# VH-VL binders against q9h9l3, part 328

Target 1, 176 residues: q9h9l3
Amino acid sequence: PRKMVAIDCEMVGTGPKGHVSSLARCSIVNYNGDVLYDEYILPPCHIVDYRTRWSGIRKQHMVNATPFKIARGQILKILTGKIVVGHAIHNDFKALQYFHPKSLTRDTSHIPPLNRKADCPENATMSLKHLTKKLLNRDIQVGKSGHSSVEDAQATMELYKLVEVEWEEHLARNPP
Short names: E, the ipSAE of ESMFold2; O, the ipSAE of OpenDDE; V2, 0.75 times the mean of E and O plus 0.25 times the DockQ between their complexes.

## First folded at step 17 (VH-VL)

Design DD30 (framework fv_amlenetug)
Fold by ESMFold2-Fast, scan of step 17:
Structure DD30 (fold): chain C 176 residues (1-176), chain A 120 residues (1-120), chain B 108 residues (1-108)
Amino acid sequence: as target 1 above (176 residues)
Amino acid sequence: EVQLLESGGGLVQTGGSLRLSCAASGFTFSTYSMTWVRQAPGKGLEWVSGISYSGEYTEYADSVKGRFTISRDNSQNTLYLQMNSLRAEDTAVYYCAKVPYYGSGSFDYWGQGTLVTVSS
Amino acid sequence: EIVLTQSPGTLSLSPGERATLSCRASQSVSDNYLAWYQQKPGQAPRLLIYGASNRATGIPDRFSGSGSGTDFTLTISRLEPEDFAVYYCQQRSSWPLTFGQGTKVEIK
C-alpha cells in the first residue's frame, strides 16, 4: 500500500502582536507510531509569543533549532508522495508554506464517521484531545507545560486507523 | 571538509579571565548552531554552552552561568567563549562543536580542543 | 537535569567479540533525543549514533543503537582494533544537555 505518515506541528506567535502562527516544532510518525522526524525549528521572523502553555516551546529550545528553510526541505521530502494524516492539518500545511494534494490528505477533524463513533455531530470540528479520550480512552495534552507533538501525531494516526477502511472506500468512490 | 580550530587556551590564575576562539571552515557557519563542550583531565564530557545560528539565543550549564559568555561573529566565521572569574574546576580541554540539521542537539563535528589550566 | 548512567564502567574484550554498552536515564528520554560518541585517547569525540538508532555519516554498520524511555544500548557487533576507546551517551530531551560518565572498551 501507499505509505502513510501522521504529522503534528507546534507554532509560536510572530508578526504584529504575535498573531501570525510560525512553525517551531514538527513531529512525523509512521503507521506504527515510530518517530521519523522530531525537531525544533527556528522561525525566520522574531518570536513575539512562545504560546508555551500550548506549544511547550521556550527560548532554550531555539538554541539548537533547525532554521525554517532547512527544516521545511527535510519535512517536505518525508511528506511527498505519501498519505499524510493530521488534525486540523490545514494549519500545519499553512505553517510549512506547503501544498499537499487533497487526494493524499486525511484530516481527522473532518472525517464524519470518526465523529459518529465519538457520539459527536458528524460535521462538527472536535478537538484531538476530545476524540482521543472518547475513542482511544487515552488522555493527551495533560497539564499546562505544553503539548507533545509526538504524542499528538501518534494519537492522530491511531484515530485514523479506526476509520481507515471505511474512509478509504468512501474516497475511492468519491475522489476529492 | 568541515574544520573547526580552537585557540586561546593556556595557563591562568584563579579569578582571571580568558577568551577562547573557534575558527570554522568548510560549511556555511552563519546557518548552524554551535556549542562548547569541555573535558577535565581524566574525566568525561560536560556541555558548557550553546548558541543559535544568528546569535540571538544562548544557553549555559549551571556551573558557568554568570561567568561565561558565548558569542559568534558570522562575518569572520568565528565562535567565542569569554571566561571570567575562573576557578580550578574550570581546568579542562575545551572543544567547539557543530550542531547538525538532522539530530540537532547532537554534535557532528568537533575541533581538536584547547587546554585551559587554572592554577591557584 | 537528566542524569545518564553508563554501565559497565570498563569492558575488557578481545578483537572479534561483541560489545554491549548500556546507558540509563534518571527520567524518560525521547528515543529521538539520544546520541552516542566515541573518543580515542588524545582525540576529540566522534558522533556515532543520533536519535537512538541512526548511524552518523561514515560510521561502519557494526555499530548500532537501540532502546527507548530510560534504557538505551550501543552494540558493536564485532570489535576491530580501532574500536577500543571510550564511549559516551548524550541526551537532548531536556535542558541542560547532559552526557553519561563513559564506558571504556579496552583490550583484554
Scores: ipSAE 0.690, ipTM 0.850, lowest interface PAE 0.9, mean pLDDT 91

Design DD31 (framework fv_amlenetug; at its last look DockQ between E and O 0.82; V2 from the best seeds 0.78)
Fold by ESMFold2-Fast, scan of step 17:
Structure DD31 (fold): chain C 176 residues (1-176), chain A 120 residues (1-120), chain B 108 residues (1-108)
Amino acid sequence: as target 1 above (176 residues)
Amino acid sequence: EVQLLESGGGLVQTGGSLRLSCAASGFTFSTYSMTWVRQAPGKGLEWVSGISYSGEYTNYADSVKGRFTISRDNSQNTLYLQMNSLRAEDTAVYYCAKVPYYGSGSFDYWGQGTLVTVSS
Amino acid sequence: EIVLTQSPGTLSLSPGERATLSCRASQSVSDNYLAWYQQKPGQAPRLLIYGASNRATGIPDRFSGSGSGTDFTLTISRLEPEDFAVYYCQQRSSWPLTFGQGTKVEIK
């Protein structure tokens, strides 16, 4: 019944020594993996560390980036009232300065049946790259130019679909 | 109605300078990134320069780096392109264009252009 | 830099026919960061498609974009008289931003 989307955000370092994680790109895909949103986002604070190895973000991406306040409004309008799937999604919501209801949140880094299918300890936090390789036989985050948040969001949705029926039944019996 | 009106084009000698202006109206100029794209007579489009909504971040095509400077005045809703050390190959119609919030890095609204002719 | 090559250079068709325009990239265009523009003589370009397949505001549904990687296509399902123009593809996947050389769609 309720619509489902998957999200992945890229963050850059702002604040003292670049230790604050600020939103700099967001990708959202629908259940079938079609892109609903994918934009670079300009943080309100000066960027100290682009974290390019992981984020894929460079100074030039900021030239055409959407202001944080505007992007946040667009993203929240897409997420509100939907089941939102992500990997270590707390970090994405923190960067968005957003609270999404736990009942509508699905974190593929904390789904014991998913780890079990991958022959991993049920309570361990496994990387998106590892789970995707083990369960979907696909290589993501390949190369050294940073991650594609579109690719990551798509992989996250496909991973959740592997345990969707089982996990939704678990949540119905054990509401968050 | 979104409007972008370029001005400042004209005939200039090789080695000379020109400053182009783009007056924006019909949208909140201060919150959008802007760009300059040029088109030589009878030729295709070439991206020249871009600037973030705040003016903090800029980038340039290699052909104009060190010679052109993009800037903006958000209080007057005006985009500028300062062109120095002009060359014959800089002869083109110069368009200013707006960067949308969806599909940023494409350009959703364009001015009518201003012709810059560089001759010896 | 990513070089975009459009083909054919000129496409001669009659109103009512289907137009298929190609844009090939010298390197992979990531995340479908490809746009299409229409330009009529004496006018500024008009954005048609962004993100390879998303129609810009106000663009008729006869215009559609498809493709990924290095091969992209703009399709006009049934040409109207006002569709005869030059069409440009553009990538924003890598810096500098680049445009194709254009395809002219002209009346046969």
Scores: ipSAE 0.729, ipTM 0.862, lowest interface PAE 0.9, mean pLDDT 92
Fold by OpenDDE, look of step 18:
Structure DD31 (fold): chain C 176 residues (1-176), chain A 120 residues (1-120), chain B 108 residues (1-108)
Amino acid sequence: as target 1 above (176 residues)
Amino acid sequence: EVQLLESGGGLVQTGGSLRLSCAASGFTFSTYSMTWVRQAPGKGLEWVSGISYSGEYTNYADSVKGRFTISRDNSQNTLYLQMNSLRAEDTAVYYCAKVPYYGSGSFDYWGQGTLVTVSS
Amino acid sequence: EIVLTQSPGTLSLSPGERATLSCRASQSVSDNYLAWYQQKPGQAPRLLIYGASNRATGIPDRFSGSGSGTDFTLTISRLEPEDFAVYYCQQRSSWPLTFGQGTKVEIK
């Protein structure tokens, strides 16, 4: 079986009025939750909105941040050939300006068995925070300091592991 | 080979000013964040200041904030630390150090350091 | 700020012995943002470990790092003569960046 990793990214606002979501942090964990990558990333354009309340990103984090081009290369190297698990992962890939093969992508925001297990509508889009609380009895994204992308990536992986067998069988019968 | 060479240290009176330089070679200086770390005689290490690769973002320890200014000239591959209103407790060997892409916020290469002595 | 407390202050050992150095943080260090440095007399520090457990380039495999949360450990499996030095831990989880006070590994 292919190696599996989970990814979570934090974005800041760039461009006019800060409407462009630019990668500012990326965290990747392996199947066991070990951190493979976690770096602050500096967008190529000026940051207009740090979105700190949500992203947890502050100006000081950019002091030691990795340039986007370099970080993207590092991240893609890690993701290549692996099953990538994420929550609403299309946002992460968009920020990375990269799209992983659909057959190797697992989005925990679109796994009906996972929602069913959490007593949620199967076709609803539930938050990572909600699913983590319901299924793992763990609180994430608490406080006002913003999200922890490592914590979110780890939670995402653990959620997926709950339905991994069933979902992988489903995908085998119904390839995307 | 990565090389960092500090200069500008010396003896200065309390309240005086001093500017340290760090000449970098062996890597693309303009693409790496840099830092200053100091070590008082017989003491441990203390982070002083950091600067992003473009120089746009800087940060300082509270002990030097408002007195020290970190800057860089990427065309000259040089890092600077302007130290004003120097105090006796600023006496230390000052190291410049390179920040790697992996493990950002750690320091993978260090200069030999330059001694700053502040006397009353 | 996050205060890092290293123990013991001094570790007296002989070549070939195992060295275990502790670094305790005053609060949780997020994402294992803990590094270790070696400093020999009259020299600049050298990066040994970053991210709690990753060896820096050129660092022998006798050096290893472990730990999470508030407790971190640097282990030297078999001390070589050149390993007798002062070791510092450093956190990059929050600003300001901070170092431990150091552990001196000296020859018995």
Scores: ipSAE 0.843, ipTM 0.922, lowest interface PAE 0.5, mean pLDDT 96
Fold by ESMFold2, look of step 19:
Structure DD31 (fold): chain C 176 residues (1-176), chain A 120 residues (1-120), chain B 108 residues (1-108)
Amino acid sequence: as target 1 above (176 residues)
Amino acid sequence: EVQLLESGGGLVQTGGSLRLSCAASGFTFSTYSMTWVRQAPGKGLEWVSGISYSGEYTNYADSVKGRFTISRDNSQNTLYLQMNSLRAEDTAVYYCAKVPYYGSGSFDYWGQGTLVTVSS
Amino acid sequence: EIVLTQSPGTLSLSPGERATLSCRASQSVSDNYLAWYQQKPGQAPRLLIYGASNRATGIPDRFSGSGSGTDFTLTISRLEPEDFAVYYCQQRSSWPLTFGQGTKVEIK
């Protein structure tokens, strides 16, 4: 019925000592893994720590980056009215300064059937890398230069598909 | 209608300096990243330099680093390229180009170009 | 630095024919960060395709892009007289940004 998308974001450190996480890249894919959005974003505050080892963001990426306010508007237009899948997705929404309806939100870090498939305790919080390796037999976030938000969003969608029927039925019986 | 108009090209001797300007209109210049790309006569395209919408971030091709400086004046809707220590191999048509919000790092609008000729 | 090699160097065809242009990268182009441009004689380049397969605004649907990794293709399904030009691919996966050397599509 509703279109479903997966989102992943990369953050850099801003604010005092670089401790504030600010959005620097966002990728959105559709159900089939096709890229709907993938852009570097320049935070409104000065970048203190690129966090490159994890974010994959380097100073050069900011040269062609979209202003945060513009990017946020474009991203929210894509997300509106859709089921949005993510991994620890609260962090992505916080970086977007946005709240998505809980009934339309799916977080692969908090789906008990998915943990069961991975032979993990139902309430354990598992990393995207770990779940992807165990359940899809794929290595993501490989290499020395940080994560790809496209790769991560695609992996997140594939993980959700493993439990989609069961979880959607559960949510229909147990509205959030 | 997006328009980009380069100026400041001409004939200059090796070791000399030249300043290129790109006047922008038809869009909100201050929210778009900008780029310089050059094309030697009869040759292909070469990326030269880029600058973020605020001017805070810049990058350069290795062939021009230390000699060229990209800058912008958002109050005047103008992009600049200061070229110092010019060499014969810098002879080219220089284009300014706009970076779009979708597909950033590609260039959706280009100026007509301005010719820089470096002699001897 | 990623080197982009286009083939063929020149493609001689008649209007109405299908053109297939190749762009091969020396390293994998991450996340399909590849664009295609058209440049007509005496003019600036025009963006055709970004993200390997997305048509830029106002580009006719006879232009399509495909490919991933190191191998990318621009296809013009039916050549029109205005399509005879030089075509460049360009990557933004790695700095510096680089262009291919071009493929000239000319009237046979």
Scores: ipSAE 0.719, ipTM 0.880, lowest interface PAE 1.4, mean pLDDT 92
ESMFold2, look of step 18: ipSAE 0.710; ipTM 0.876
ESMFold2 (binder alone), look of step 18: mean pLDDT 92; pTM 0.943
ESMFold2 (binder alone), look of step 19: mean pLDDT 92; pTM 0.941
OpenDDE, look of step 19: ipSAE 0.827; ipTM 0.915

Design DD32 (framework fv_amlenetug)
Fold by ESMFold2-Fast, scan of step 17:
Structure DD32 (fold): chain C 176 residues (1-176), chain A 120 residues (1-120), chain B 108 residues (1-108)
Amino acid sequence: as target 1 above (176 residues)
Amino acid sequence: EVQLLESGGGLVQTGGSLRLSCAASGFTFSTYSMTWVRQAPGKGLEWVSGISYSGEYTHYADSVKGRFTISRDNSQNTLYLQMNSLRAEDTAVYYCAKVPYYGSGSFDYWGQGTLVTVSS
Amino acid sequence: EIVLTQSPGTLSLSPGERATLSCRASQSVSDNYLAWYQQKPGQAPRLLIYGASNRATGIPDRFSGSGSGTDFTLTISRLEPEDFAVYYCQQRSSWPLTFGQGTKVEIK
């Protein structure tokens, strides 16, 4: 058995026309939802598009932000050797420029029993907001001022807990 | 050892200007965000302004926005605060402080402060 | 603006006693975004705790922080003579960064 954490990252647009997604905030919570890490992160490249509607990131958040290379080291130290839960987590790992072992990765956007409990097609990719509303009766990502990565990480962990026993048994019988 | 040495404080009349300096040593100044925090006589702490390691990003408390300008010279390891249109309520000890990589937004090292007195 | 309210305003205690200082936020503050400082007369503040519960470098283990959401606590398990000072909490959860008004720990 291994410790479990949940992660959610916020990205801003860098590069030509802001098309590159660069890490600008990362939140990590433990099994009980307590915050282990939550820092704004300064991309190495100029920010072209804050994507504030979704990221919640504004120019002032960059003032005290941790440089990307330093933040990456801090985050990886927390994730290494743990079961990491996320929603569409490949986007977070891409932004971190990090590979996490598939055997220790849990993606709530690709767990068929979770979709089944939400009365959704098992093979569909449902949003975190939708699954959280259907299964936890909780509204997240409310309004147009951006998402809270802490809120998203906490919701992701709670969603995983709903199928944890069933899904861990499945993975033990069908190792990835 | 990390050291922050402030200078430039003094007595100035309302509507006047002052430039504060903070000389940094003992760490790689150019890679850390810096801040100014003030404390009015007998009162608590008030955040004034912050600046990213490169100088690209700055932010200000509403009470000083438009009047104060934070800047830095990484080649000289020096942080500045240009204060214009000073008011009596700007009277305070001004501290420069370093932003750590862990617990960013808290301040791990502070200068000794420089007193700015604004009077009519 | 998040307002931090510290209580009590003054704690009168003797060396050897436990001090418990409260900091209440007007809005939820992630526990990773709360810090505590100590300030002695004529001196700059000193960082004690960051991220609600992490002790800063060189800070004795008699200092501990706890709490989450809107309620945070700084505890000094056994007061030493050098611990009599003013203590401030600070949040960085939202802009502008704000401090509490302070709690003075004084000798009885």
Scores: ipSAE 0.648, ipTM 0.834, lowest interface PAE 1.2, mean pLDDT 91

Design DD33 (framework fv_amlenetug)
Fold by ESMFold2-Fast, scan of step 17:
Structure DD33 (fold): chain C 176 residues (1-176), chain A 120 residues (1-120), chain B 108 residues (1-108)
Amino acid sequence: as target 1 above (176 residues)
Amino acid sequence: EVQLLESGGGLVQTGGSLRLSCAASGFTFSTYSMTWVRQAPGKGLEWVSGISYSGEYTSYADSVKGRFTISRDNSQNTLYLQMNSLRAEDTAVYYCAKVPYYGSGSFDYWGQGTLVTVSS
Amino acid sequence: EIVLTQSPGTLSLSPGERATLSCRASQSVSDNYLAWYQQKPGQAPRLLIYGASNRATGIPDRFSGSGSGTDFTLTISRLEPEDFAVYYCQQRSSWPLTFGQGTKVEIK
C-alpha cells in the first residue's frame, strides 16, 4: 500500500490590496500525526496582508523563511506518490502551483460518510473546525492568534481515519 | 565548500560605531537567510540579528534593537552588521551564520568570528 | 521567550565512555524545532543535530539526538578525543531564537 500524509498550508495576501493568496507556511504530518515538514515560506512577491488572525504569520516569521521555489520542491518530494489528505485541499495545491493525482487525493471537506457521521448533509461543505468539534470532540483554531497548520494537519488526518476503511473501499469501486 | 569570513572587528570606545562584514562563498548567497550570533568572552551564544535572502525582512534581539542594523549585498555576496552606540556589554566574538532550508532557524555553517572589544 | 536550561554544566569523562547531555525548555518545543551545536576552544560552533534527531551533514553516527515536549537529550555513544568540547542546544519554536547556556564535556 501507498504511504499517507496530511497537509495544511497557511497563506498571506500579496498583490493589489492583498487579494492574491500566496503560500507562507506548510505543515505535513504522517499517518500517526508526527511532523514530517513544517517551515515558513517566503512568497516571491511583497506581503501586503499577513492575515494573521487566520494564518498565524507575522513579519518575524519571514526572516528565516524558505524561498517559495525551494520550499515547493521540498514539499512536492514528500507528496509525490503518496496519498495526500487535506481539508479543502484544492486551496493548498493551488498555493503550491501543483497537480496531485485525484486518485491519491483525499479531501475531508468532500467525503459524504464523514458529513453523515457529523449529522450534516452529505453534500454540504463543512469547515475543519466544525467537523473536528463534532467528531473528535476537540476545539481547534481557538483564539485570535491564527491557526496552527500543524494542528490542522493533525486534525485532518484523524478525521480521515474515522472513514478510511469505508472511503477507500468506495474509491476502489468508484475510481475518480 | 561553504565559507563565511567575518571582518571589521576591533577595539572601539563606548558610544562608538563599527561595521562588520561577512564574505560568503561556496553557495548561492542570494537564496539563503543569514544571521549574526555573538559570544561574550567565556560566555554562551546569543542570537543578535537575522535577515531574509532578499534583505526585505530583518529582526533583532531586544538588547540591540535601535542600535544595530543588519543588511546584505547579494551582488557582492556580503552580509553586514552596522553597530552604533556601542556598550561594554556588546564586547563579544561576532559570528555570521547561514540558515539551512531544512531546520531553518538553526545554522548549518558559521564563520570564524571577529572580535569586537568595547572599552570605557 | 523560551529559556533553555542545560545540565550538567560540566561532564567529566574518559575516551570510550558514553556522554548524555540534557536540555530542558521552559515551554513545550516541537521535536522539529531543537538543534544541537558543538564548539571547540577557539573555533566557531558546528551544527550537530537539527529537528531534535536529524544528524547534520558530516556528523558521525555516534552523535544522536532525542526528546519530546520540554526534555531533549544529546547522546555521544562512545567519546573520541575530538569530542571534548562545549555543547549548546537551540530552539526555533518561538521568537526570539534562544540557546542553552552550554555543557562542557571535559577529559577526566
Scores: ipSAE 0.604, ipTM 0.811, lowest interface PAE 1.4, mean pLDDT 90

Design DD34 (framework fv_amlenetug)
Fold by ESMFold2-Fast, scan of step 17:
Structure DD34 (fold): chain C 176 residues (1-176), chain A 120 residues (1-120), chain B 108 residues (1-108)
Amino acid sequence: as target 1 above (176 residues)
Amino acid sequence: EVQLLESGGGLVQTGGSLRLSCAASGFTFSTYSMSWVRQAPGKGLEWVSGISYSGEYTDYADSVKGRFTISRDNSQNTLYLQMNSLRAEDTAVYYCAKVPYYGSGSFDYWGQGTLVTVSS
Amino acid sequence: EIVLTQSPGTLSLSPGERATLSCRASQSVSDNYLAWYQQKPGQAPRLLIYGASNRATGIPDRFSGSGSGTDFTLTISRLEPEDFAVYYCQQRSSWPLTFGQGTKVEIK
């Protein structure tokens, strides 16, 4: 359990029409939900669209933000060798330009037992907000000012803990 | 070692202007965000202004918006604060402060400060 | 803006005693976003603690931070003569960045 962390990243739009997703905040929590990392990150390219409704990021957050290359190094040092839990985590890894071993990756958007517990189709990709409400009876991503990546990372870890024993046994028999 | 040295403070009349400088050494200045923090005589700390490592992003306390301008010259390792339309309540020691990569938005190193006195 | 209220305003103690300083926020502050500073007369502030509980480089282990939500504490387990100073808490959880009004730890 000490070898497990949960991650959630916020992205802003860069490039033509803001269509490129660039890392702008990252939160990492440990098994108990304590914050190990939470920093705003300045993309190397000009921000075209803050996507504030979802990211919670505004121009003011960029003033003290850590440069991408530095933040990436800090984050990868925390993730390396650990089981990393996330929701639709491939988007986070893509934004980090990082390849985490599949054997150490847990994606709560693709865990059939978790969908079963939520009375959802096993093959469906359910939102973090929906799974958290159904299984933890907790409302996250409330309001119109954007999401908290800390709240999302904490919820993701708690969701994984509900199926941890069952899913780890499945993965031991069926390695990815 | 990290060193920050402020200069440009002094006595100025209300409505006047003053430009503060902060000379940085001992670290790669161009990769760190910087801020100005002030302290009125016998009072507490107040964040005044901040600037991203590239100079692209800046922000200001409401008390100084429209009057103060923060800027930087990464080739000279120097941070600036241009202060216009000065008021008596701007009287303070002005500190140049470095933003760390861990706990960003706190300040790991500070200069010795430069006193700005605004009088009638 | 988030208002930080420090208490007590002044703490009169002798060397060797334990100091406990409080910082209360008007609204919730993530513990990763609270810092503590020490300032001696005529000197610039010095970062002691960031992220509520992490000691900054070079800070002695007699300094410790704790707390979450709205209530944060700085503890100095055994005061040394050099520790008599003013202490400030600071939040970066929301804009603008704000500091508490300070707690003075003085000799008595």
Scores: ipSAE 0.673, ipTM 0.844, lowest interface PAE 1.0, mean pLDDT 90

Design DD35 (framework fv_amlenetug)
Fold by ESMFold2-Fast, scan of step 17:
Structure DD35 (fold): chain C 176 residues (1-176), chain A 120 residues (1-120), chain B 108 residues (1-108)
Amino acid sequence: as target 1 above (176 residues)
Amino acid sequence: EVQLLESGGGLVQTGGSLRLSCAASGFTFSTYSMHWVRQAPGKGLEWVSGISYSGEYTDYADSVKGRFTISRDNSQNTLYLQMNSLRAEDTAVYYCAKVPYYGSGSFDYWGQGTLVTVSS
Amino acid sequence: EIVLTQSPGTLSLSPGERATLSCRASQSVSDNYLAWYQQKPGQAPRLLIYGASNRATGIPDRFSGSGSGTDFTLTISRLEPEDFAVYYCQQRSSWPLTFGQGTKVEIK
């Protein structure tokens, strides 16, 4: 069987009025939740808005941050050929300027059986925090100091594991 | 081979100033974060200051904030630490250190160190 | 700031023995940001382990790191003469970056 990883990225605001989302941290965990990658990443453009309440990124994190070009190469080496799990994962791939095959992508924000288990409308986009609380009875993204991308990636993998057998069978019968 | 060579240490009086330099070779200096770490005689390691690869972002230990300034010259592959208002407790061997792309919280290469002695 | 406490302060062992060094944090440390260094008298520190468990380039496999949260361990499976030195742990999970006070591994 093909190896599976989960990813979560944090973005900061660059460009006019900080409206462009640029990668500033990436965490990748394996099937068991062990960390394979977790580094702060320095965008090539000036950071206008750290979005700290959401990202957890502060100016001091940029001192040791890996340049975007180098970080992207490292991350893509880990993702290539693997099943990649994420939540609203198109945002992560966009920040990475990367295309991952749809057949190897699993987005926990768009898995109808997962919403059904959480007593939510099957085709609604539910937050990672909501699904994690309902299905894993675990509070994530707590407090005012921002999200932990490691915590989010771990929660995302655990959520996927709840529907893995059912969803993989569905995808085998209905390939993307 | 990665090499870091500190210079500029010496004996200085309390309240004086000193500028340390670290000459880097064997790697693309302009793409790596650099730091200063010090060690007082017979004691452990204390992080002093760090600077991003571009020089845009810097940070300092509270004990030196407002007195020390870290800078770099990427065209000359050199890291600097300007130390002002020196105190007896600043007496230490000062190391420059490089941060790798993996494990960005660690220091993969260190210089030999340069001794700074502050007395009155 | 996160305080790292190393124990024991001094570990007296003979070549061939196993050394186990502890590093405890006052608050939880992301294991991705815990490192171990070796320092000999008159020399600069040398990186041994980064990310709690990854050996740095050129480091012999007798060195291993483990742990998570607040409790971290450096193990030297079979001490060689060149391994007698001072060992420091370091965290960057929270700023400021801090080091432990060191454990001296000395010949019995």
Scores: ipSAE 0.607, ipTM 0.833, lowest interface PAE 1.6, mean pLDDT 91

